VH-VL binders against b7kms5. Designs and how they scored, part 185

Target 1, 80 residues: b7kms5
Amino acid sequence: DTFETVRNTIRIESEVDESLRQLCHEERITKETWLEAAYLYLCEKPEELAQVIQLAQERLSQRKAIADYKRAKTMQERFL

## First folded at step 10 (VH-VL)

Design ha62 (framework fv_pozelimab)
Fold by ESMFold2-Fast, scan of step 10:
Structure ha62 (fold): chain C 80 residues (1-80), chain A 125 residues (1-125), chain B 107 residues (1-107)
Amino acid sequence: as target 1 above (80 residues)
Amino acid sequence: QVQLQESGPGLVKPSETLSLTCTVSGDSVSSSYWTWIRQPPGKGLEWIGEIYYSGSSNYNPSLKSRATISVDTSKNQFSLKLSSVTAADTAVYYCARDYTLDEGSSDFTIGMDVWGQGTLVTVSS
Amino acid sequence: AIQMTQSPSSLSASVGDRVTITCRASQGIRNDLGWYQQKPGKAPKLLIYAASDLQSGVPSRFAGRGSGTDFTLTISSLQPEDFATYYCLQYFNYPWTFGQGTKVEIK
């Protein structure tokens, strides 16, 4: 009768969050249920799932490059 | 699946140089920062240092005068050399991937998400 | 160097118990803290990063909290596979420093 749930902390781009919050508000759903539905739906659509994974890989690569740059700055400014 | 494996002599004589190599499989050594960590028997963890494939490195100041970490991109490996060893350098040596994530617009986070199994190095005559 | 102090150094617990381990930094480190689990004869395993974010594949019974100088790791219902030594690590400033470890052992 009840769903077993887990709490996650996720950090996403603010503009993506704003857009997703608008969508959820307009459609009367929550970010949690949207995430669950999107994943389950895409698992039934291999070609579209592959496109989503490619976009995710590109975004992760971009974030990692910026993170490595910030780390290099930390090495110079916060050592000693 | 990224895997790391340490290799090198298990016994080193006092005053000599300890040399270890970490072989990276399933990912390019140029994709992340890489770190060495050690653990003396029955004691806690000590961070030795880190390297990026470009040659950028940072060391624990307590070991900086003796430690050198290097990368060999052609072999997909990174290595640790620790000079002038004593019995105090007896430890299990681990290599690990030190993964950097941008957790948002203002900062980053670090996690050592993949580790080698560790190799025991004993310093004894 | 930033000193990381864990308490307790060891504790005894039974399966099903709630276990709390604390870690204190000698200066503010924001949320630049990770928790690692190490079983005898094995390499450490990342459990939590950024003080509270659960690493993929780690059970939800593990939870991290805190910011600044005071941090906790809680295991809400201890399982047999959780008997291990736990380490905190700060990555706010070089050199990266670990706490001395907390051993969770069977009562």
Scores: ipSAE 0.299, ipTM 0.796, lowest interface PAE 2.5, mean pLDDT 89

Design ha63 (framework fv_pozelimab)
Fold by ESMFold2-Fast, scan of step 10:
Structure ha63 (fold): chain C 80 residues (1-80), chain A 125 residues (1-125), chain B 107 residues (1-107)
Amino acid sequence: as target 1 above (80 residues)
Amino acid sequence: QVQLQESGPGLVKPSETLSLTCTVSGDSVSSSYWTWIRQPPGKGLEWIGEIYYSGSSNYNPSLKSRATISVDTSKNQFSLKLSSVTAADTAVYYCARDYTLDEGSSDFTIYMDVWGQGTLVTVSS
Amino acid sequence: AIQMTQSPSSLSASVGDRVTITCRASQGISNDLGWYQQKPGKAPKLLIYAASDLQSGVPSRFAGRGSGTDFTLTISSLQPEDFATYYCLQYFNYPWTFGQGTKVEIK
């Protein structure tokens, strides 16, 4: 009767983290259990899961564009 | 799923230009940096250069005078031309996605997360 | 150019062994280092990025450590499928440079 767990390090937007941290504090839950519950709940709702995936893809695209901009700026300076 | 596939001749004569194309599927060639890497038989990996779809490119100084990487957004491909080849250019040539991961603030990390299967190019008469 | 030196150049180990490979940069590269696994006849595969971050889908027995000039890749319990050559790569400065590779052979 024990759970097998994995440790993950994730990086999320500061504004989102602050909001989630406040929610977890008010509700007396942890980020770990919220993430587990959110995923399990959405797996039972295919239409809502699809919308979440779409938002995730959009956010990933935005972060990548920002990362490529940072790369161009930083690496231009380090090449020379 | 993103996939890369190299294509080009397996045999090139000394002094000629080696021309390879990488076809990108499952992602837009405009979405990332792309890179060419080579590996002579039984030897290690050597970075050739990288390209961004805007035309921005960076090359290994040892190859810069001979290497040109270009992007064709209409075909979703990027290509390598290496001029004046010799037997020393015999290698397996790989194309790869040169991914930039946001790490927050001013930070980022770079890695090659998707690779083509590689194509052997032999330089011989 | 930043020179990347791996140690050892080759090793033989038994299934279940802990294997450690080191990579040293000729100058400081922060955590701008990746580890790649290449099996015979195949393209390299990303294992670890930013010196210590495990790529999705890579078994947890692989771990990277280090910063600056000294880096290690550890396989905590070697499996038969881990027979491969391992390369470190720095992306701190152009040109990107790989270590010479460490060949891991199963006894």
Scores: ipSAE 0.566, ipTM 0.842, lowest interface PAE 1.1, mean pLDDT 92

Design ha64 (framework fv_pozelimab)
Fold by ESMFold2-Fast, scan of step 10:
Structure ha64 (fold): chain C 80 residues (1-80), chain A 125 residues (1-125), chain B 107 residues (1-107)
Amino acid sequence: as target 1 above (80 residues)
Amino acid sequence: QVQLQESGPGLVKPSETLSLTCTVSGDSVSSSYWTWIRQPPGKGLEWIGEIYYSGSSNYNPSLKSRATISVDTSKNQFSLKLSSVTAADTAVYYCARDYTLDEGSSDFTIYMDVWGQGTLVTVSS
Amino acid sequence: AIQMTQSPSSLSASVGDRVTITCRASQGIDNDLGWYQQKPGKAPKLLIYAASDLQSGVPSRFAGRGSGTDFTLTISSLQPEDFATYYCLQYFNYPWTFGQGTKVEIK
């Protein structure tokens, strides 16, 4: 019997990735199984899920602002 | 989720100013770049320009002397004015969200993920 | 301005066919290319961004490839809802420019 899976490529902050890789190495788990477990755990805890969503929204807003800044800088450099 | 809706007159006389407004729902107009694109009947797509809520704008050089895009954050709208219109300006006008995706390091990707339904503007006397 | 040239301008195909559309930039644009689908009377719909990344909700039969100047959009098994005009768009430099479009028509 097997699980049906999908392959995802996810881009995360390098410092967070480094910390998560260390955790997975120390605990002998994979990033894939950690992500699955974390999501399933939070789905059973609505208040904690809401807090994680709020943090995600804050991080998304920050990354979006940084992306828009990079865009403005790069486009001005290319537009000769 | 996020929706855009164009509004404005469907008929404009030659030499007058074409004025269109795009109303943004489900997202803040301050969150992204926004763009106007047009399509003459039976022809392809032409980019008109983009705006950021701070007022920063970039235009297609072919339209820069006539086109002005502006943002009204209080109404969550952005608008296009195109002056001195001729029959060549007859087109369906689309507004779209001009999204920047962070790709890490110095990299990013741009795409137009949400579009209005389009509004036909005919330039005729 | 960066000129985007698509080929073919039109093609006729049957349901189940593999369809390939190409887009060529007049200068290097890295992977700053999107593919859009437009059905008659409708606004364009984003299919692919960054030359090869599939937009959420878009069927996996759509695939983009390429970098630099040469790009392709492939539909691996054409469905009835795929008969449309397809446009490439470069985001490398201003002004942003679309290809002239490729019309995929029922055979």
Scores: ipSAE 0.558, ipTM 0.849, lowest interface PAE 1.4, mean pLDDT 92

Design ha65 (framework fv_pozelimab)
Fold by ESMFold2-Fast, scan of step 10:
Structure ha65 (fold): chain C 80 residues (1-80), chain A 125 residues (1-125), chain B 107 residues (1-107)
Amino acid sequence: as target 1 above (80 residues)
Amino acid sequence: QVQLQESGPGLVKPSETLSLTCTVSGDSVSSSYWTWIRQPPGKGLEWIGEIYYSGSSNYNPSLKSRATISVDTSKNQFSLKLSSVTAADTAVYYCARDYTLDEGSSDFTIYMDVWGQGTLVTVSS
Amino acid sequence: AIQMTQSPSSLSASVGDRVTITCRASQGIYNDLGWYQQKPGKAPKLLIYAASDLQSGVPSRFAGRGSGTDFTLTISSLQPEDFATYYCLQYFNYPWTFGQGTKVEIK
């Protein structure tokens, strides 16, 4: 082949995955190539890249807050 | 880059209260759970307790009557007080970040990914 | 409280050896288990979480397996920097409990 690749496992939100799956199906591309293209495109657009990073930081904070909530609830139930 | 640093006296007299502070840098103390762990010289690790910035805390039942963990968000610190100490409380005390990873659905995982260097507390007259 | 028992308590090995350490929980903990490495005079370092997930930056020669009550940590080809004490930790239920540790010493 002409590319060397690495295998990654990633977990994304269900609604986002469903939307991305539909986009990939309609455009006849794969999630892998979409991710590569999106990153490469944004690397050439500093202002857009900064906005994406901000959104990523916000989403990360939300996921962590949800995880901490689940933890508090589950551990409380196990203790009882 | 998150870093934790323990501070407090290295020597405490029997029956007194041991007080340690952990200073958090590179992250907000409001972002995670935080924990204290100790290790007597030459022995294994013992979990003391955890705190969330809102004041929610959980303790090892063996230490619950003597241990109090608190958070100071203005100083970005959390602290441990252990009352009525004896020689059995001589140990290296570590603070650590008590991280929760979202695993989807109702699932999550917990790990301690950042640790302070540890501070030796000796209980003796 | 959930008791964590490690086996062996200590072992001697040579660079290049395959080393396996076992951790047993006194009750089912699903995959709520981590492995930590501690070198003399240093704080513990996270190697593996959720029984089998390798922490970022940890060499791929470390592997964790297991669920429920029986868990293993394997070092496929021991390196000089791997001589240390290894601890398992369950975070299924309070209080969190560590195994007694397994010391990996140079042969």
Scores: ipSAE 0.550, ipTM 0.855, lowest interface PAE 1.5, mean pLDDT 92

Design ha67 (framework fv_pozelimab)
Fold by ESMFold2-Fast, scan of step 10:
Structure ha67 (fold): chain C 80 residues (1-80), chain A 125 residues (1-125), chain B 107 residues (1-107)
Amino acid sequence: as target 1 above (80 residues)
Amino acid sequence: QVQLQESGPGLVKPSETLSLTCTVSGDSVSSSYWTWIRQPPGKGLEWIGEIYYSGSSNYNPSLKSRATISVDTSKNQFSLKLSSVTAADTAVYYCARDYTLDEGSSDFTIYMDVWGQGTLVTVSS
Amino acid sequence: AIQMTQSPSSLSASVGDRVTITCRASQGIRDDLGWYQQKPGKAPKLLIYAASDLQSGVPSRFAGRGSGTDFTLTISSLQPEDFATYYCLQYFNYPWTFGQGTKVEIK
């Protein structure tokens, strides 16, 4: 008998956010409801869900590699 | 899910070399920094060092002369060798993923998000 | 090396209590601080990174605050599973250094 919500903060690429915001404005929906709908839709389509997960893993790997590069460059002089 | 598992001897004699291996599953050892941390019984945590798959490593100065961390990409493992051990090296040894999170622009955050269960190494005759 | 000092070293509390522990760095470390929870016989578990960001899966009763040299970890309503030792860790400069730990014990 409970419909509860959780507030989460996420950081995404600005270009992706701008594109998603425009889509939500045009279709008169919110980013929250789009995220819920996209996830629920994909949960019923295992092959498509797998493709999305692969893209997410690739994007995560790219961002992590960039972060590791920044770390190596910044931390080389922080030894005490 | 990512899991780490330490393996190595539970007992090492004084003056010998302690050798531990951490097996990584659910992630490539080439995709992150990896670290070793130890904890003497009843005491706090001490960072030993870190490694990146390319061979770049950083060590706690207190252990740098004795510690060597290496990576084996073919086995998806990384290892610690600590030479000339004494009773002061008795501790639980943990391996952990030393994760770098992109914060945008020039910024990043570092944290240890996945840990092995730890392995007790006793240095005694 | 940057010294991390926690206060108190131990405390006794009851379920439902608000618990606050502090961590002080000997030099400015920005927000490059994490909080870790360790239960007896277990590996440490990440609770908070970047001084205030809650790790996924960690209950919202845990909160981190602070920047520079002074940091706090607050547990707003202590639960039975929260009795543990808590460590802060700075990753601003090598070597990474932990605080000495704060043991939260049942009263």
Scores: ipSAE 0.545, ipTM 0.834, lowest interface PAE 1.4, mean pLDDT 91

Design ha68 (framework fv_pozelimab)
Fold by ESMFold2-Fast, scan of step 10:
Structure ha68 (fold): chain C 80 residues (1-80), chain A 125 residues (1-125), chain B 107 residues (1-107)
Amino acid sequence: as target 1 above (80 residues)
Amino acid sequence: QVQLQESGPGLVKPSETLSLTCTVSGDSVSSSYWTWIRQPPGKGLEWIGEIYYSGSSNYNPSLKSRATISVDTSKNQFSLKLSSVTAADTAVYYCARDYTLDEGSSDFTIYMDVWGQGTLVTVSS
Amino acid sequence: AIQMTQSPSSLSASVGDRVTITCRASQGIRSDLGWYQQKPGKAPKLLIYAASDLQSGVPSRFAGRGSGTDFTLTISSLQPEDFATYYCLQYFNYPWTFGQGTKVEIK
C-alpha cells in the first residue's frame, strides 16, 4: 500500500502524445497512471501483450533506421 | 537480449597485426553502428573507431593509419585489425553497440548501451 | 580533438554521501555527453545520455546536468555498489573523447 516512485524521461510520437494528453484531460487522469494501468492490464492478457510487444519492436526498428540516417548526415558535416 | 563477445589472440608480437572479432547475438549487426574501445592497464578509455554495415566508418585519427574495422553480415560479426603494434597497444579491447536514439526533428543522441566483457591483448616478444 | 577534463581525479566518500563529479569540454558540445560507470575488471556501463537523461534500469540517485562545456554527475546518496570509476564521453565531434576518469573510493 506504500508507493515508491521513479522519474522517467520518455519520448513518444507527437500525434500519440496529443491523443493521450486529450484522453487524460477528459478522464481526469495522468499520463503516469495511464501507463501504469495499461501495463498492469496487459500483463494479465498474454496474447494482447504479445501483440503490443510486436508493434513496439516494429516502431523501435523504424526509429533506429531514421536516427541512423540523421546521424550519417549530421556527422558527415562535422567531419574535418 | 543483445550480447557481444570479443575473441582473438591474447598475445601479439611487436610489429605484427592484432586481429579481434566481436560476435553479436540477439540483434542483427545490420541494425546499428558498432564500435571498438580500448583501455591500457590502469589507464582510461580510448575510442578506436566505429562502423556501420553499409561501409560507413570513422576512426580516431591517432589510430587511423593502422586501424581497420569491418563487418561480416553473414556471420553477424564485426572485427578490428590494428597493424604494426607496439607495447603501447597493450590494452583490454572492448566492442560495444553504438546506439543512435531519435530525438525528433533533425536531432539524435549517441550512446554505447551494450558492451562485450573485454579481451586483454598483450604486445610482447 | 575535444579534450574532456574530469574533476576530481579521485575522491573518498562514505555510504549515504552526496557526491558530485565534474566534466569540462575544451569547446562547446551542446548536450552531446554521456556518463559511464566502470567497476574493476568489468566493462563500462551507460548511466546517462544526452547530458541529463537516465538510462533505463539505472537508479534515480544518479543525475546529470549541464550543457555546452560544463557538466556534472551527482549521486544523491552513495551506495556500496557505486564505488567505481566514472567517465564522461563527448559524441559531438570526431574523434569521440573520454575524460580521464574519476575514481570514487570508500572513505
Scores: ipSAE 0.515, ipTM 0.805, lowest interface PAE 1.3, mean pLDDT 91

Design ha69 (framework fv_pozelimab)
Fold by ESMFold2-Fast, scan of step 10:
Structure ha69 (fold): chain C 80 residues (1-80), chain A 125 residues (1-125), chain B 107 residues (1-107)
Amino acid sequence: as target 1 above (80 residues)
Amino acid sequence: QVQLQESGPGLVKPSETLSLTCTVSGDSVSSSYWTWIRQPPGKGLEWIGEIYYSGSSNYNPSLKSRATISVDTSKNQFSLKLSSVTAADTAVYYCARDYTLDEGSSDFTIYMDVWGQGTLVTVSS
Amino acid sequence: AIQMTQSPSSLSASVGDRVTITCRASQGIRNYLGWYQQKPGKAPKLLIYAASDLQSGVPSRFAGRGSGTDFTLTISSLQPEDFATYYCLQYFNYPWTFGQGTKVEIK
């Protein structure tokens, strides 16, 4: 058996990344395997999965609001 | 699932005002920028303008003097008014969600990910 | 306004062909470019944003490259559903401007 993998680049909050790096270092695992394990575990826990999805939607909404703010500020300077 | 639907008269007389409404379902009109784009028959796409629910708007300079975009948050709609129309304004008019994606730090990207089906407006007497 | 020029204006191709469409900006736009597909009688559909990022649900045979002024859209193995008109769009400066379109026709 071989694992067929895909390479992804993801951008996460630096504070979250620092915390996750520390956890992975202490437990002797990688960010890749932690992400896979977390998703697989949550797929078997519908109530917990729903809570994680809600948090993800809230975080996405916050990032979008920040992006819209950056857009408004930047684009007014580039108007031809 | 987000859906957009254009509505308004398909026939407008020269010199009158073209009025179109886009109804947003599956998302709040307060959550994004929204845009109008048009396409004359057999020709390419032209950006008309954009609106944010707060009333902040930007327009194509070629249409700025005639175009007004507005938002009605109570009806979850945004609208386009284009005054003093001529035959050159005959086109399929599309509304679309003008999505901003965070790219971290000071950066972002913009794309139009959801479009209405389009509505043909013919300017003729 | 930033002028977007596409090349070619039209091309004829067969299923399985590799198709490349070019888009050139009259000034540097970084990676603030999107590609859209439009089938007859339908609204445009987003394929690629930020010059090279594939929209979710879009087949991997579509690929975008480039930055600054020169951009390409490649379809690695043309499928029957890919016969359409393709548009590039810059969102670096207002007004947003589209290329004139490239029509991909059945050979």
Scores: ipSAE 0.582, ipTM 0.872, lowest interface PAE 1.3, mean pLDDT 92

Design ha7 (framework fv_pozelimab)
Fold by ESMFold2-Fast, scan of step 10:
Parts: sequence; C-alpha cells; structure tokens
Structure ha7 (fold): chain C 80 residues (1-80), chain A 125 residues (1-125), chain B 107 residues (1-107)
Amino acid sequence: as target 1 above (80 residues)
Amino acid sequence: QVQLQESGPGLVKPSETLSLTCTVSGDSVSSNYWTWIRQPPGKGLEWIGEIYYSGSSNYNPSLKSRATISVDTSKNQFSLKLSSVTAADTAVYYCARDYTLDEGSSDFTIYMDVWGQGTLVTVSS
Amino acid sequence: AIQMTQSPSSLSASVGDRVTITCRASQGIRNDLGWYQQKPGKAPKLLIYAASDLQSGVPSRFAGRGSGTDFTLTISSLQPEDFATYYCLQYFNYPWTFGQGTKVEIK
C-alpha cells in the first residue's frame, strides 16, 4: 500500500464531464486516474503544458464572466 | 500573485473628502468585483461598497450618500471617495478583491480572497 | 440589514485544544457565509467560503459547518499561529455584514 490520497471537489462543464465519463468507461479507468496521468504526462512536456495552461486561463476567464453575470442578475432580484 | 495596495492621505480634516486609491497587481481590474472595507481602531469590520469595472456599484446604505467608488482601467486601480467626513470615519481602510466563483446552474459563491495591507485614515483638525 | 452575531466574543485556549466559534444570522442566508482570520496589525485572511469550503492553502484543522441561520467554525487542534480574531461575513443580501468578531487568546 503505497498511495496516500486526498479528496477534492471539482466542477467542470457538463459536456466535458460526459465526454470524459465515456472515455473512462471505454478504457476501463477512472476520472481520478485520468487526471493524475494527464498532469504527470504534461509535467514532462513544457511546451504542451504551457498550451494547456493557456487554455485553462481562457476557460477560467469565461467562467468568471458568467459567474459575475449571474451575480449581477441574482443580486438585482434579491431584497436590498 | 495578486497584490492590492492602498494609498492616500493618512490625515483628513472634518467636513473634507477622504480619497483613497487601490493599486492592483497580478490581475486586471477589468474582471471581478472590487470592494472597500473599513475598521475603526479596536472595532470590527464594516463593508463600504463594491464596484464592477463596467461602472455598476453597490454601497452600504449607511454610507451611500457620501461614498463613491470608481475604476481606472488604464492605471489598473480603483478608488474610494467619502465626503463630509467626521471623527467617526477614522479607521483602517482596506481594499479587497470580491471574487465570484461559478457553482454551476444558477449558483455562485462570493468571497474576498485578496486584501490590501490597509491604510489608517485619521479624521482630525 | 442582516445582523450577524458571533459567540463567544472572546475565548482563552491552549495549543492542541478544539475551538468552536458560532455565528448566527438574523435571517436565512443559505450558505452565503465566509470566515476570516485577522491577526493584530494585519489584514483579514479568507479561511472558508460557502459556509464549508476550505480556501486553498488553509490548514485542514479549520472546518466550517452550517446553513440558513446557524454557522460554526471549528479548529480541531489549535496551533500557535491560530491566535487571532475570527469574523463571519454574509453575502446573501446587501449590505454585506460582518459578525462582531471572536478573539481567540492564549490561555
């Protein structure tokens, strides 16, 4: 027994989750092990890692804009 | 790393306007909400107001008539002006990033994750 | 405005102790509550958001619970760096309101 694990909660786009779920089912792996493998693989490939980070930053910016829109809409509707 | 730094006069005379600026580094003021909070010496925290870079702002009703928050995207700064100050306005003033986290569907959560070090403003003749 | 009341206002504890701080809202705020730690002369630091979610980099000995009107911050094994004042903050309605603070002092 060599692994010590942590439990984390993540929220991802539902279409991405569905695609990943199908991949994991077909390949007989789990989302957890896929995430670990993807990160470890990218750590050995600096140029690919940089591209993934750029995509992640773009997606984070989009989610921020959506979150701020939801906030503005919801707070306008609540009792002040 | 995101950093916020308050600046402005440490002494303001009664009836004058208190003016503070928060300089943002490591992030753009053109995202997130940005907020001002104050703390009188030895007392608790009071929320002053918030602004979104497009100009939408919300204020504590107790300060709304005197407080104005603005954003300068070219300088990556946001500022607080509080008019007609009295001794009751003596406090440490903090600026902070008011982050909105997407929780999926219609849900989100809000938190202040990055704070400036604070600047003491004393209102005295 | 929603009033946030913390209990106790202060407490004395020793390293290794389990410390519990309570925050009560005057009306339901769902889970729109954060906990902040403030050390003397320093800015507040976010510990917990959404009532129970631990901010990255914050030690796992800090835990938040609750929803609606009753909330709790627990430090399972107090460390020397945990002596501070703790504030709860509601984001459900404007204006955002803080509790009065709970000071955790060395016994």
Scores: ipSAE 0.528, ipTM 0.841, lowest interface PAE 1.5, mean pLDDT 91

Design ha70 (framework fv_pozelimab)
Fold by ESMFold2-Fast, scan of step 10:
Structure ha70 (fold): chain C 80 residues (1-80), chain A 125 residues (1-125), chain B 107 residues (1-107)
Amino acid sequence: as target 1 above (80 residues)
Amino acid sequence: QVQLQESGPGLVKPSETLSLTCTVSGDSVSSSYWTWIRQPPGKGLEWIGEIYYSGSSNYNPSLKSRATISVDTSKNQFSLKLSSVTAADTAVYYCARDYTLDEGSSDFTIYMDVWGQGTLVTVSS
Amino acid sequence: AIQMTQSPSSLSASVGDRVTITCRASQGIRNELGWYQQKPGKAPKLLIYAASDLQSGVPSRFAGRGSGTDFTLTISSLQPEDFATYYCLQYFNYPWTFGQGTKVEIK
């Protein structure tokens, strides 16, 4: 069997990445296969999927607040 | 879904103040930067300015002396006032969400992902 | 202000064609550039941000390249819904400035 794949780059919180890397090392899997398995599993569990989406929305909101802060700081520096 | 809707008079007399309001639904006006952009008939896009809910605003220098953008958090709206209008201010006026995406470290990107339908303002007579 | 110049101002193309639009900044803007599509009578729509990142829901036939002062938008196989005017926008410094637009017309 051969799988067609796509390559993409994602940015995740460093502590989450470190924890996930440890899990993958211990279980002898890759981050790619963990992501595929997690998504496929959640697709069969609508109520659990909804909880994950809610957590994702909360995390996105936090990252946006940080981004707005960086924007204000950087634009002040460039605007002189 | 997040939606933006412009409202205000479609006809303004020369020398008067053009006043437009953008109503935000599906998101808090406190969540993002918000912007006004205009487009004269048959011409390109011109950025007017941006605002953050705290009142921090930045304007195109060509319009800064006449333009004021404000936020009304109680109504979930932001507004544009452009004083001393002339025929050159005839344009479709768009409001848009001026989104900031975290790119990690000190990096971010800015884009306008949600736009109102636009409202034509004619300056005449 | 940073001046954004697009080339060409207009082009005629057929469905299936590869179309390339160029945008040049009057000074270095890193990768702080977006591409927007506007159809007649409609608001602009975000296609690409950070010079090369495809917005969710935008077809993969759209691709952005470039950094610094020279940028391109490529449509690898033009579809009927792609006939529109395309604008680049720099957000490196205030004021935000758009290119003058490139109109992609049916041949």
Scores: ipSAE 0.573, ipTM 0.844, lowest interface PAE 1.2, mean pLDDT 92

Design ha71 (framework fv_pozelimab)
Fold by ESMFold2-Fast, scan of step 10:
Structure ha71 (fold): chain C 80 residues (1-80), chain A 125 residues (1-125), chain B 107 residues (1-107)
Amino acid sequence: as target 1 above (80 residues)
Amino acid sequence: QVQLQESGPGLVKPSETLSLTCTVSGDSVSSSYWTWIRQPPGKGLEWIGEIYYSGSSNYNPSLKSRATISVDTSKNQFSLKLSSVTAADTAVYYCARDYTLDEGSSDFTIYMDVWGQGTLVTVSS
Amino acid sequence: AIQMTQSPSSLSASVGDRVTITCRASQGIRNDLGWYQQKPGKAPKLLIYDASDLQSGVPSRFAGRGSGTDFTLTISSLQPEDFATYYCLQYFNYPWTFGQGTKVEIK
C-alpha cells in the first residue's frame, strides 16, 4: 500500500523560503510534508482556510503589480 | 476561471474603421496587460499591440498609424479600432491576456496564457 | 524588428516519433521566448514560456531549450493530439514577433 506522488516546481519569496527551510530543519520535516500537512489541516478549518486564501490573493496581486512595473521599466529602457 | 470573448462586425468595407471589443470575465481588466493578435487566413500570427488599464499602450509599428487600443474598466473590456482597412486586414482577430510573471529579483517573464476564441473579420465591398 | 525564423516550415511524423522544431532570432533575446500550439480553427495555446518553462497542464513530453538566438521545441513521443502548427514568439523587444510557424502533419 503506497501513495503516488507528482513532481512540481514552486517559486516562492526568498525570505519565506529561508524561514520555512529553517523551520523544516529544526522540526526534522521536509517542505513537501509541511505543505501537505498545512493544506490538509486547513481543509478541515473553513474559516482559517478562507483567511489563507485571502492572504494568497493579496500576495499574488502584489507580485503581479511588481512584475508589471519591472516590465514597463525594462521595456522602456531597451529603446533608449 | 478567466475567459475572453471577442465581439464586433464580421464584415467591414474598405476604407472604413474596424472596431472589436474583448470582454474579460473572471479577472479585472485592471490587473494585467491585454493584447490583440491577428491571423490572415492560412497565414501566421501578427502582434497588433498591447494596453495597460492606465492607458499605457505599445503597438506594432506597421499598424501604429491606424490602430488604437483602449480600456473600459467600468465594463471590464478592452477594444481595438483599426482605421482605413483594406483586404490585407482580413484576418481572425484574437484578444489575449498578456501576463507578466514575477521571476524574482529584477526578472520577469511575459506570456499569453488566456486567449479568446477569435473572430473572423472580412474586409470586402 | 527582431525576425524569428522557424525550421522546418512543415514536417510529417508518426505517432511515437521524436519531433524537434527550431526557432532562430535575428538578434539576442536572452530567454524571452514562448512556444504556442495552434490546432485548425482554434486559438493558440501556450506550451512553454521563458524558453524552457512548461506551462501548467501541458504534457511533459514537450520540452523547450535554448537561449540567445537559437531555440528548440522537442516533442519526445508524438501523440495524435499533437498534430498542429507550432509558433515561437519573442517578447524581448517591441514589436513582439512570431516565427512563421511549423506545421506538424501526420505521415
Scores: ipSAE 0.508, ipTM 0.825, lowest interface PAE 1.7, mean pLDDT 91

